# Designs tried in a protein design chat: VHH binders against o26223. Part 257

Target 1, 191 residues: o26223
Amino acid sequence: MKLLWTSQHIKVTVHIDGKVSKMDVLEAIKTRRSIRKYQDREVPEELIDKILDAAMCGPSAVDERPWHFIVVRNREMLEKIPEVHPYGAMVKDAPVAIIVCCDSSLEKIPGFWVQDCSIASQNILLAAHSLGLGAVWTGVYPLEDRVEGIRRLFSIPEHVIPFSVIPLGYPAENPGTRDLFDPDRIHLEKW

## First folded at step 14 (VHH; framework vhh_7nfr_2)

Design Q50
Fold by ESMFold2-Fast, scan of step 14:
Structure Q50 (fold): chain B 191 residues (1-191), chain A 124 residues (1-124)
Amino acid sequence: as target 1 above (191 residues)
Amino acid sequence: QVQLQESGGGLVQPGGSLRLSCAASGFTFSEKWMSWVRQAPGEGREWVSSISYSGGWTEYADSVKGRFTIARDNVKNTLYLLMDSLKSDDTAVYYCAKHIYTAFPETQDAFDIWGQGTQVTVSS
């Protein structure tokens, strides 16, 4: 056994940004799944800001952009959502939820706000997925009891209509992806 | 067949207590808000109390706050109203009501199914 003394240097750890694999749009669309189980871990405000930025980038009828968003982190409020939404049980276990709303005073063309808010909701789901979060769309409009329950719970004024509730968080489940392509639903040139 | 059947009414002295029950059938009870609504002789219907799907959210009319408690048993499909410190002004027929909408005192049109009612008389 021969022990050699080697010179020790103070090493500075340089953080080298490695190759980052990013999910492209098609992959995000095809691999997004409804997530209803969340880690007991807070979602940073910066990620919520990115998600809401994506939501507001959706197209809207005649550029009316009627959407408003309520960000809910308060545990007591999250726990009350299932009491006005029978299929919203998972919301009480989420660290945060986004309520997508329509301000009817911003509507330029009657009825298209439903499509505008649907687009915003889908952008929230895709953006969350692309950022490593899980989310699920839960319907509010057009179910009158859910609309009025959510309105009352969050003090939403009469001219604003709650459209969807989207709980989100770091996923605690990993469902497989779905193959949903059905060529029988594609008609060439005519029905 | 969708039905609501009230029971537990009767004659009681001022300051007394009663427990009303409402047996529900023909719908998914656990997925509906439920209410108690009363009607005094010669008066219109007055909303008394409402309860959410699991009972985690309850609302009461100002006239009964602190005296009445609404409760539900989703296994037995039964709604309850526990009435304490009864007053002569509480004399009415009490109806069990199934919600179309979230209950609020200004909208009596929020109900699509009503029971037959149970009479409560508070008198000496």
Scores: ipSAE 0.006, ipTM 0.407, lowest interface PAE 9.6, mean pLDDT 84

Design Q51
Fold by ESMFold2-Fast, scan of step 14:
Structure Q51 (fold): chain B 191 residues (1-191), chain A 124 residues (1-124)
Amino acid sequence: as target 1 above (191 residues)
Amino acid sequence: QVQLQESGGGLVQPGGSLRLSCAASGFTFSEKWMSWVRQAPGEGREWVSSISYSGGWTEYADSVKGRFTIARDNVKNTLYLLMDSLKSDDTAVYYCAKHIYAAFPETQDAFDIWGQGTQVTVSS
């Protein structure tokens, strides 16, 4: 014989399966490192969504926002990227990669899409770092053979230019801190 | 140790052909992208061509596209550059270069140039 429970309490279970990153903007900028070794661990879609939101928040020339993004999780496709990109060997080991593209039909001022896509790429790197992930920018544009290789591999239309390939994942390496401040590169009032 | 030994250079007339070879040792050749880089008299180093580890993908500088062919033999650990329709502007020392998996500083593409190079002179 069982008694009915007349009031219900919700049982809460909290699981922490990984590190949670908290850092301000300056800390993120100063401590971000290129990460080329990744854990064999899936990156949740929610984190990719946060990273892409951050990518689209960058400034662009005349607010043209020419960027498009391809999210690649398919292992066979990731394994093909190093075949067309000589510095993309780490991409095959990453759980996911983002390809940053420029849609030239959105370009309002000639040539500034390069700066726009550079800003989007850097925001991806910073956002990934702030979320406890590691990433690296591998260059595609302006190397014509890489542009054509990535375009063909991912069926990218002719008016869209692949700019960078950014593999990301939970880091399996911890590069040391870098002190990059060089006062000889700062000129006051004149060169 | 990592070593790249270039050969096959020489004097050739404009419109002629040469085949350069690079013997690789000290690393797993079949796992690396390989490149040819040249340096003309009084100039900086200029990238010429690259080939994927499988040989399934190749890249060329616009100045050599359609005239040069890069190839590799992963059994013999040898890289090749087949040069057709040579021009005086192709005169340079040609270096075999291994791609670096992790280039430093972080935003830089880099090559390891391990050999003495092979001289190609295109003149009458």
Scores: ipSAE 0.000, ipTM 0.291, lowest interface PAE 12.1, mean pLDDT 83

Design Q52
Fold by ESMFold2-Fast, scan of step 14:
Structure Q52 (fold): chain B 191 residues (1-191), chain A 124 residues (1-124)
Amino acid sequence: as target 1 above (191 residues)
Amino acid sequence: QVQLQESGGGLVQPGGSLRLSCAASGFTFSEKWMSWVRQAPGEGREWVSSISYSGGWTEYADSVKGRFTIARDNVKNTLYLLMDSLKSDDTAVYYCAKHIYNAFPETQDAFDIWGQGTQVTVSS
């Protein structure tokens, strides 16, 4: 399947009053919300491909790019995730989930794989939002209980660390946006 | 203080039934996978069964499949093992054990807290 994971430039397009417009990056960042309720609709493989392409475009410490991804569509497997991840109840209702993993053999600088996988996870959330999907980051690392639960459930080898589980689908909820700008968290020149 | 206390063991005839209970205290029982592990005289510990924190996922050793049922009551903080069609080979001390990780155990080192055990003897 050599042509499945081709690089693509993702263009976000929205229709307003019959007119076509583009969602800019700042709008996408400010309007993305965690989505935990999904429609009973399959997500096309093409959209998953675009999301994973975006995930791999994140910056990485010394260009180590330690990311590996597991795409889970099997209903039985999705239903088992809440049995090893207590805050992953919504995963069983999602049409698909992406497990972000770190291959520790690819790590060049100790500890920076956490930042690398965080960047990949956030890119998944933003890309999903830009494509009309909803998603939520459910934490796995650094909670050893969840790491080992997910590892054993998906036969993940010991040198690979599951970092996050991100269910996604067409949203069945519409939370309002929040203005979170807080100038008190900005310090000029010094603390 | 974290504590597990087993009860319900005893002497039964082959083909009989027993229900073991394990009362848990000192931790959030409803958030932890639990197992039953047994030890026959002169032998090492043998894993018997495991149950997820919700009860939605259970596993059994091949030697007990179809005869034993693991269950839990998260309101009462109690783990159960329902034992049917008991055989002489089921004679052992039965321990309840708390998992270190919420996952099926690969080895006996998967548990951090053990009960004191309850003796099950299957004989005439």
Scores: ipSAE 0.354, ipTM 0.716, lowest interface PAE 3.5, mean pLDDT 89

Design Q53
Fold by ESMFold2-Fast, scan of step 14:
Structure Q53 (fold): chain B 191 residues (1-191), chain A 124 residues (1-124)
Amino acid sequence: as target 1 above (191 residues)
Amino acid sequence: QVQLQESGGGLVQPGGSLRLSCAASGFTFSEKWMSWVRQAPGEGREWVSSISYSGGWTEYADSVKGRFTIARDNVKNTLYLLMDSLKSDDTAVYYCAKHIYGAFPETQDAFDIWGQGTQVTVSS
């Protein structure tokens, strides 16, 4: 049985400093920043659905697509995450968080689920940014203490591995764009 | 004034033990995750251990797990690192660090406030 969500054919527009703008792929990649301060404003369920649709569109090894997602909106549960995750303090202030998980029963090639879940996590960050939201990737795997803490908090089965916790919301900060292009890291034909 | 002050370092023989302390002031210590980070001669900074604001959760680097214990006293605003079975590879300056949001422990951007450091030398 396939998952059902609302219309997949939409016009995507982004609100940037109160203005509606169409963000292309390169602009989204270059301007995405980690956002850790959020407005006291709910994120519509429809936007979460669009973000998760984008997350599932990533490539995966042998098309295994081992990812599962937990959407957390409950304030009590969000407030417990910082207790088991030292860099998750901002999660308690976010209106929603997505926990990216690997279902090991879906794994077809051992070990590639890490790349698969990394791709899904990055797609969540880019999709959120393209929709006018801010997000940050907080690492869970491969730190066993964080994996076990998150597993216990959200009743995650032993065959499922929590990979990342991504709080998101409307941004209450505006970090500047970074200029990261370094031609010394590009080699032509040989090292 | 926000300040972190380490103490308890020194010279110790291999297999020995030390207890490091970090006195915190100028912020609400009981609301912050705290870490120990070390820097060995000629090396970059290495994250050692972290503790949640309540002390209910702890994390350790694989290199020290089973030998070091992180603890805190929220009444005294003090962070501790209990080091057992010390090895020559544990020789480093040990820093107390206050957490910020969203950064990985191995990066300098993970912390907004650092102490002055305390030297630990493991040598016969």
Scores: ipSAE 0.000, ipTM 0.307, lowest interface PAE 13.3, mean pLDDT 84

Design Q54
Fold by ESMFold2-Fast, scan of step 14:
Structure Q54 (fold): chain B 191 residues (1-191), chain A 124 residues (1-124)
Amino acid sequence: as target 1 above (191 residues)
Amino acid sequence: QVQLQESGGGLVQPGGSLRLSCAASGFTFSEKWMSWVRQAPGEGREWVSSISYSGGWTEYADSVKGRFTIARDNVKNTLYLLMDSLKSDDTAVYYCAKYIYSAFPETQDAFDIWGQGTQVTVSS
């Protein structure tokens, strides 16, 4: 009995490492870090839905909203991503990844889809952090071999451009925060 | 500057085998998808096979699937095409190519560099 109680207590303590404290917006922005190590735990669909809702709330050029998202949970598919993305090794160890795509048929102004998909990608990272998850943006566009590799792997149509692959999960590392404020990059009134 | 050097072609009887090689220099070979493309006399260019950075993913044209194997050696910066059960229809100049273009990959403009090629002739 006492042994079983102690075992449960230790297990609860270990699992509390993924617990979210509420953050204001500035705290969330300042404390978000790229996370590349994940716990062997599934991310609930409800949290993915909240993250994707946040992604779609970003501003887009002339309200074109060209983004589409592929949610990848299949282990075999996640394990194949590093074969087409040389810096995506961590993706194979993530419980889930989101592929941010541009549907070029939805583009209203040429070239602005890159900014639109960047905004969606950043919102995914920030929303994940606010929900107690860790994530990292791995670049696909504009590297043509990565774009074509990801397209083939996930049967993405030719009019759709994969932009980023974002693995996410409960964090298994804590890299700490960075002090990035540089007043020399701020110019008053003129350059 | 970037260079691709094909070798290993020759004359072979139907049902025979050949091994083509492509020596790559001037770029980080291990970071690039590589492909083989061929051109038969009097015909347009035809994609044959492609291989991912690590070799974990390979693709083949339906005309060669089950007969050809694409492989790479990232230490030696060399791409290979192992051709088995050759037939007269395989007679062509074979080119090694870097794949660099994500839009409309069905065009030959999808490939960055064309080597000098290596002639494969299957006797008929």
Scores: ipSAE 0.006, ipTM 0.331, lowest interface PAE 11.0, mean pLDDT 82

Design Q55
Fold by ESMFold2-Fast, scan of step 14:
Structure Q55 (fold): chain B 191 residues (1-191), chain A 124 residues (1-124)
Amino acid sequence: as target 1 above (191 residues)
Amino acid sequence: QVQLQESGGGLVQPGGSLRLSCAASGFTFSEKWMSWVRQAPGEGREWVSSISYSGGWTEYADSVKGRFTIARDNVKNTLYLLMDSLKSDDTAVYYCAKFIYSAFPETQDAFDIWGQGTQVTVSS
């Protein structure tokens, strides 16, 4: 019989030459905003790989690099995160989230893993922004209830500490600009 | 002032039911995982059950799974434990506490808030 085809399901991919982000480092730092609303659009695995590469490039105390990352794309698992994190409601609507963890067995100098994982978390936010994505850092450590909730949900072993949950996606909001420069916080040579 | 006040215990026959309540005050109850922990005479503390902030996630010790149900009312700041098919081995003082997971049920440093408890006695 006569069959009518539609073009509605043709995948259109916009190819952009593989260029380094046109946003310079200072512009990226100044324009990054917390993004909590995401488009219904998957993030390609290659972009997640670039973000995680950037996360691992941060400085760490005595080069201990104690960070581990869990990449969560499973919708059922993403929907459970708000149950253990009261301010993580946006995570269930994100296409992907990264959980930043510290493996305490890799720690060489006690206590500096917090700074190490903070640096990794910020690099994730900045890298995501430079790639046209939006993200937000939702705090886990040092809130014991959130640490244990996330550990239980993702079967994280006891020597590993979940530090932050960072949902990511293409932004569905555009927060206004911020001018945060405060010269009163700069002291020349002495307090 | 932070307080947890347990109630609803008592003497019950084997196979009976009890409903325990825990009234919470002095903190943002809706932001905390809550747990029930019990201590039998001469024994250490045993974790019984935990519930997430919204009540959408619950976890139970193997010894009570299928018999006990944990619930919460975030409007009333109250935690509940419905206990069915009670056994003599369920005899204990029951306490409510912040979230604890089964890997460390007897660790005291896992609890930041303790009430007076409520006594449950299962006997003929």
Scores: ipSAE 0.006, ipTM 0.261, lowest interface PAE 12.3, mean pLDDT 81

Design Q56
Fold by ESMFold2-Fast, scan of step 14:
Structure Q56 (fold): chain B 191 residues (1-191), chain A 124 residues (1-124)
Amino acid sequence: as target 1 above (191 residues)
Amino acid sequence: QVQLQESGGGLVQPGGSLRLSCAASGFTFSEKWMSWVRQAPGEGREWVSSISYSGGWTEYADSVKGRFTIARDNVKNTLYLLMDSLKSDDTAVYYCAKQIYSAFPETQDAFDIWGQGTQVTVSS
């Protein structure tokens, strides 16, 4: 039996610069796109704080919450990221970037920190979108040359693993939405 | 096959100039940090210079700052070291090295692929 999937509208109240706005969660999820072009506009610290709060609300294995975050606004440092990350060219043009890290001393169950930091990274992307910003996940782990490049550039200690670099800003591009629903990937009761 | 092949070494008088080249093959050169490392007779290895993927970030050992210039050509897969105002203390075998990490090397273990080396002799 083929199931019919219908959209559900769940309204979430979001506070932006002391103002209240409403957003459909499913709409936010379906319309979020990777943004690689940014306006030359500062992102207020209040919005970064809200994004990081959302990042830390993700589930983690055995509630280990191993994440740490580096907020980079310094232009010289942003310009050096593409020199240690070959797919990070857009970071030099972003007003700010967040580096998601894992503190291995906080890990309670081996290996699940990767999922934990993936969840935190996705929450950053979704929260940024909900606040009118654009962002993109650029991969660091598990590529050792990128991991060590980012570690040295930002003086990250050996027990901490840089996982992703997420530049963000007000979007200067508007990619169209995509219909990614594929019923052939859904199996009922068994494979 | 992953290979680094140096050329351009030779005998020069003090105050002279040389241009070293390193031809890279068997890996994506444009995605790797590259270095020059030298070894003088009876001495250990000394890091000379490193260059980032595009050449937008370069660093030099204090002993060669202002005299040497590191450069790369990602279309030709070639690394260069332009050596000016050569001194007797610059006499060494110069090695081209591929880095494991996209960062300036602080240890000798930062390199996974080495060339065979090219001899530079500065004497009158």
Scores: ipSAE 0.012, ipTM 0.492, lowest interface PAE 8.1, mean pLDDT 86

Design Q57
Fold by ESMFold2-Fast, scan of step 14:
Structure Q57 (fold): chain B 191 residues (1-191), chain A 124 residues (1-124)
Amino acid sequence: as target 1 above (191 residues)
Amino acid sequence: QVQLQESGGGLVQPGGSLRLSCAASGFTFSEKWMSWVRQAPGEGREWVSSISYSGGWTEYADSVKGRFTIARDNVKNTLYLLMDSLKSDDTAVYYCAKEIYSAFPETQDAFDIWGQGTQVTVSS
């Protein structure tokens, strides 16, 4: 059975500076920012469980849901990620990271696993933000050296493709607001 | 005040070589990851290559791997891109970028560009 929605609205709760703030979906989307500085504070396992639950709720091509997740809390392992991921320098300072992977044996439509794992990655970022955490998507696929580096570091089998590394924690920075709406990118009826 | 000044572009024939430079000031260059990005006419920005603060790690886009080499001189605060076997598709304005933290697609500040860039044209 699929999850049943009885409410017409989705409400999310976030912690900001230790305070609980209620945020609607549009506010969460518009205020989420990439966070690369984290407090020296543990993220409870139940929050990671909520984030991963949200990650698995994304739409998936032909409902293939090929995603698997590795949760990394070991400080020595987090410190090795920057050695194989050039944009992953902040990971060593994070209390936890999630590696989003595709199990190719679960793929039903060739090539759509990239979209599936992108959706899962975005849901992780948005769910983390809604829970008062900060996160950043660091790209792995399609960069061959990063894919193989992450695969070897975490003993990922050949039929599984590491897609992204997402460090997360309680934010130690507050980036400014971005106004990204550009009406020139909206075309009515035709290009 | 962060300043990045690219130079070394020009017109070259297919198969030719160029060496681009980026002079950096206003920040501690030796502590920062540096990247090259390019923008062809009518196209979006494309990441080309990155180098760690120490130079111990380098990464390249598949389109340039084996042909381009990124390097840095932390004493001179200068980033380089050595371009070999140039192709028509390499025609673009090349920018150096400070502190790119994520390649794709979520990082809204992926291309932290401060300079005017340097034009590379590959033509007969």
Scores: ipSAE 0.000, ipTM 0.166, lowest interface PAE 15.8, mean pLDDT 82

Design Q58
Fold by ESMFold2-Fast, scan of step 14:
Structure Q58 (fold): chain B 191 residues (1-191), chain A 124 residues (1-124)
Amino acid sequence: as target 1 above (191 residues)
Amino acid sequence: QVQLQESGGGLVQPGGSLRLSCAASGFTFSEKWMSWVRQAPGEGREWVSSISYSGGWTEYADSVKGRFTIARDNVKNTLYLLMDSLKSDDTAVYYCAKWIYSAFPETQDAFDIWGQGTQVTVSS
C-alpha cells in the first residue's frame, strides 16, 4: 500500500503492489452496490457458509460477539417480510435472506452491540459481493415496529433483537460504481 | 403531541355488536403497528388485538378470536375494532395503543396508551 498526500488538494492515491486477485478488498469495498433485483437461481449453502464465516470475523467490543443469524429460504416466509417492513419489498423476490440478530444475554458492554451487528451486516454485504452475489441491508433496529414485526414473524425470543434483514442472490441488475471520496471530510492534526 | 381518541362504545345486550374507532394524530400513523387493549373494573390491562402497518397481518387474543375484527384506514389515520357476539366478559374500557417496545435495556412496556378510552358495557 502506498499513500500520497498533496498540499493543494487533500486527497489520497492508493497503489497496491504484489499478488493480484480477481477481487481484492479495496475493489470489493469500492464496487459494492445495493442490489434489489435477483436472478431466479438458488444460492448454494457453501456460499452462505462462507458469508456467515466472514460475518463472524468482525471486531467486537470486549470480544462479546453477540450476533446470531437466521437464514431464510422459505418463499412463504420471505413473502411476509414486506408486511412488517415497509421498505423490504425486494425481500420477497430474493432466493434467501439473512436476519442479523443480537443476543442481549451475550452483551458485556452496554450499547456496543449496535456496532457489532453493523460490522457483521457490512461483512455479509462485502462477502456476498466478493462471491459474485448481490445483497442489500434493510434496516430493522432501532425502528420498534420493525423489530417486533420481525421478532413475531420468525419466533425470535424477547432477549434477542433483530437488527437487519439482508436479502441476497445472484444479481439481475448492474448499477455503476460511485465516486464518494470527499477530501473536505479529512482534517489534518485538528478539526 | 401524540393523541389517540377512542369512540364508539356504549351499552349493548349480550350477542350485540359495536364498532370502536380511534382517531390518531401527532405521529405517522401508517408507519406504526396499532393495538387495542382493554381494562375491566378492578383488573389489569389485557391485550385484545394488533394490526401491522399495511393491515396485511392481524393478531387476536384467544378470548376474542372469531368475534372481533381489527382494521385500519391509513388515509383517515383511524383504527377500528369491529365487535360481534359481545359477552358480559367483554365489559371494559377499550384503549387504542401504539405498539412501542424497548428490548434493551429500558422499558418493558409493549403498548403506549394516550387516550381516555371508550367504555363498553355488555348487560341485559
Scores: ipSAE 0.005, ipTM 0.317, lowest interface PAE 10.7, mean pLDDT 82

Design Q59
Fold by ESMFold2-Fast, scan of step 14:
Structure Q59 (fold): chain B 191 residues (1-191), chain A 124 residues (1-124)
Amino acid sequence: as target 1 above (191 residues)
Amino acid sequence: QVQLQESGGGLVQPGGSLRLSCAASGFTFSEKWMSWVRQAPGEGREWVSSISYSGGWTEYADSVKGRFTIARDNVKNTLYLLMDSLKSDDTAVYYCAKLIYSAFPETQDAFDIWGQGTQVTVSS
């Protein structure tokens, strides 16, 4: 009855400042850092589409895939996020933010949507990093005041739960990498 | 704004039955997962059961499986817990909770709990 399609599956040629990213998966995981300072530079729609495609490729409990995404580019809306999110001050300086949401009507098993949306959020961070962008996960759920603030600001219905706000852009900082490997947290065969 | 008012508790003999009710207001009840949580004196909160917004999915703690049934009426904005084959270990204050963080097993801070709860005492 309706023609429905999603643009996140479009294959396009993308250039980042004339460069091609050479980061593999393990390098992306190990070198990704939270980036809170962004260049005054637009992020192409093609890169956002690639990031959201990656987000939706994550595993989800019983394949419920409850995630929905709001892409915010409007400067006035980005400037209002810090009013409802006390640790979201950097969002006003970002060229774009992605709000990761759970549509609870798609939930098939209680509570696993948190893991589903966490996986989607992490995939956004990794995909952004692999494409030469910086991003940071700012927590919304399970803090009810932030959940309700974001819901009201973006007219999100009650059956949809805003999970995270992820500002992203070309990085204006380089915090370096961290060595986080701790063998004391690895137990062989038993605890 | 969220208000949850529990009722239906009381004193029963082992093997008895009770029906708990929770009247909800201040939010769109039909769009929320709801849970029952209990707390015995001097102990932490224990998750008992959860029900999806539509009632199509229910989950129970191992301690109550086969004995308790969770149900909801979205027209009346009311959550129920039908308790059968009650044991002395079921003695607790029972709270109706709007789920803020879903995890199994549930943590003590996973719920928005409002109201006084309803006391269930199982003894001779």
Scores: ipSAE 0.000, ipTM 0.099, lowest interface PAE 17.7, mean pLDDT 81

Design Q6
Fold by ESMFold2-Fast, scan of step 14:
Structure Q6 (fold): chain B 191 residues (1-191), chain A 124 residues (1-124)
Amino acid sequence: as target 1 above (191 residues)
Amino acid sequence: QVQLQESGGGLVQPGGSLRLSCAASGFTFSEKWMSWVRQAPGEGREWVSSISYMGGWTEYADSVKGRFTIARDNVKNTLYLLMDSLKSDDTAVYYCAKHIYSAFPETQDAFDIWGQGTQVTVSS
């Protein structure tokens, strides 16, 4: 697979449920849902390029930006992910997955790579949703078994830590949005 | 209370078949890779076969490939080894082993929990 950001980026009109839609930031945040069922339809490389561009735009502690990404489209490799990740069953049915990794040699502040990779993962989910795709974050770090399973499956070097596996595709399910605002979790001035 | 309990061993003639079982308890069996490892009298332990969480990825030692089949039942928390065309060289104590990591083992240190073993003897 070849990413297209070294060339001119194209703009794609996103169709949602048969209608042309544009999401503002708040709408994207409030309507994003975990999607675990995907259409049997290829995701264009141009959309993956846009998603990864968004992933790298997150804030990073002392601008260390330790993230690396593995884009997996190979069906045999996707089918093996559930064999090293017990809650990754949906990955085998996705047309593509992104593995978010930390290159520990790029870390400038000890421990902040976890926050950096979390930000990158969330940006992938939001960008996918804004482009009419569905995705779900499946956790890898800090579970040692999953970290080493994913590392060995994808020949990831020892100084690189796999953080999350995010399958994505055109959604084949449409869960309703959630009303999650809870004023009891907001404290003014003090706990 | 993590426990692995093997059964199904015994005396069998060359060319015969046996089915070994390993009952697992005290951990989430469906989240762990499992292996069969054997030890012949006076020899070191030899890896026989491994199986991933759902059984979609299996590997076998060259000495048993085509004759043995590893399987699992995650509802019953049970690991199996189906042994066909048994040879005298298959005589060993067979151990069920739980993996530390979701990967094929490079050494015996890849396992953190072992069963007590079940004896398989292939002779006339």
Scores: ipSAE 0.243, ipTM 0.666, lowest interface PAE 4.8, mean pLDDT 88

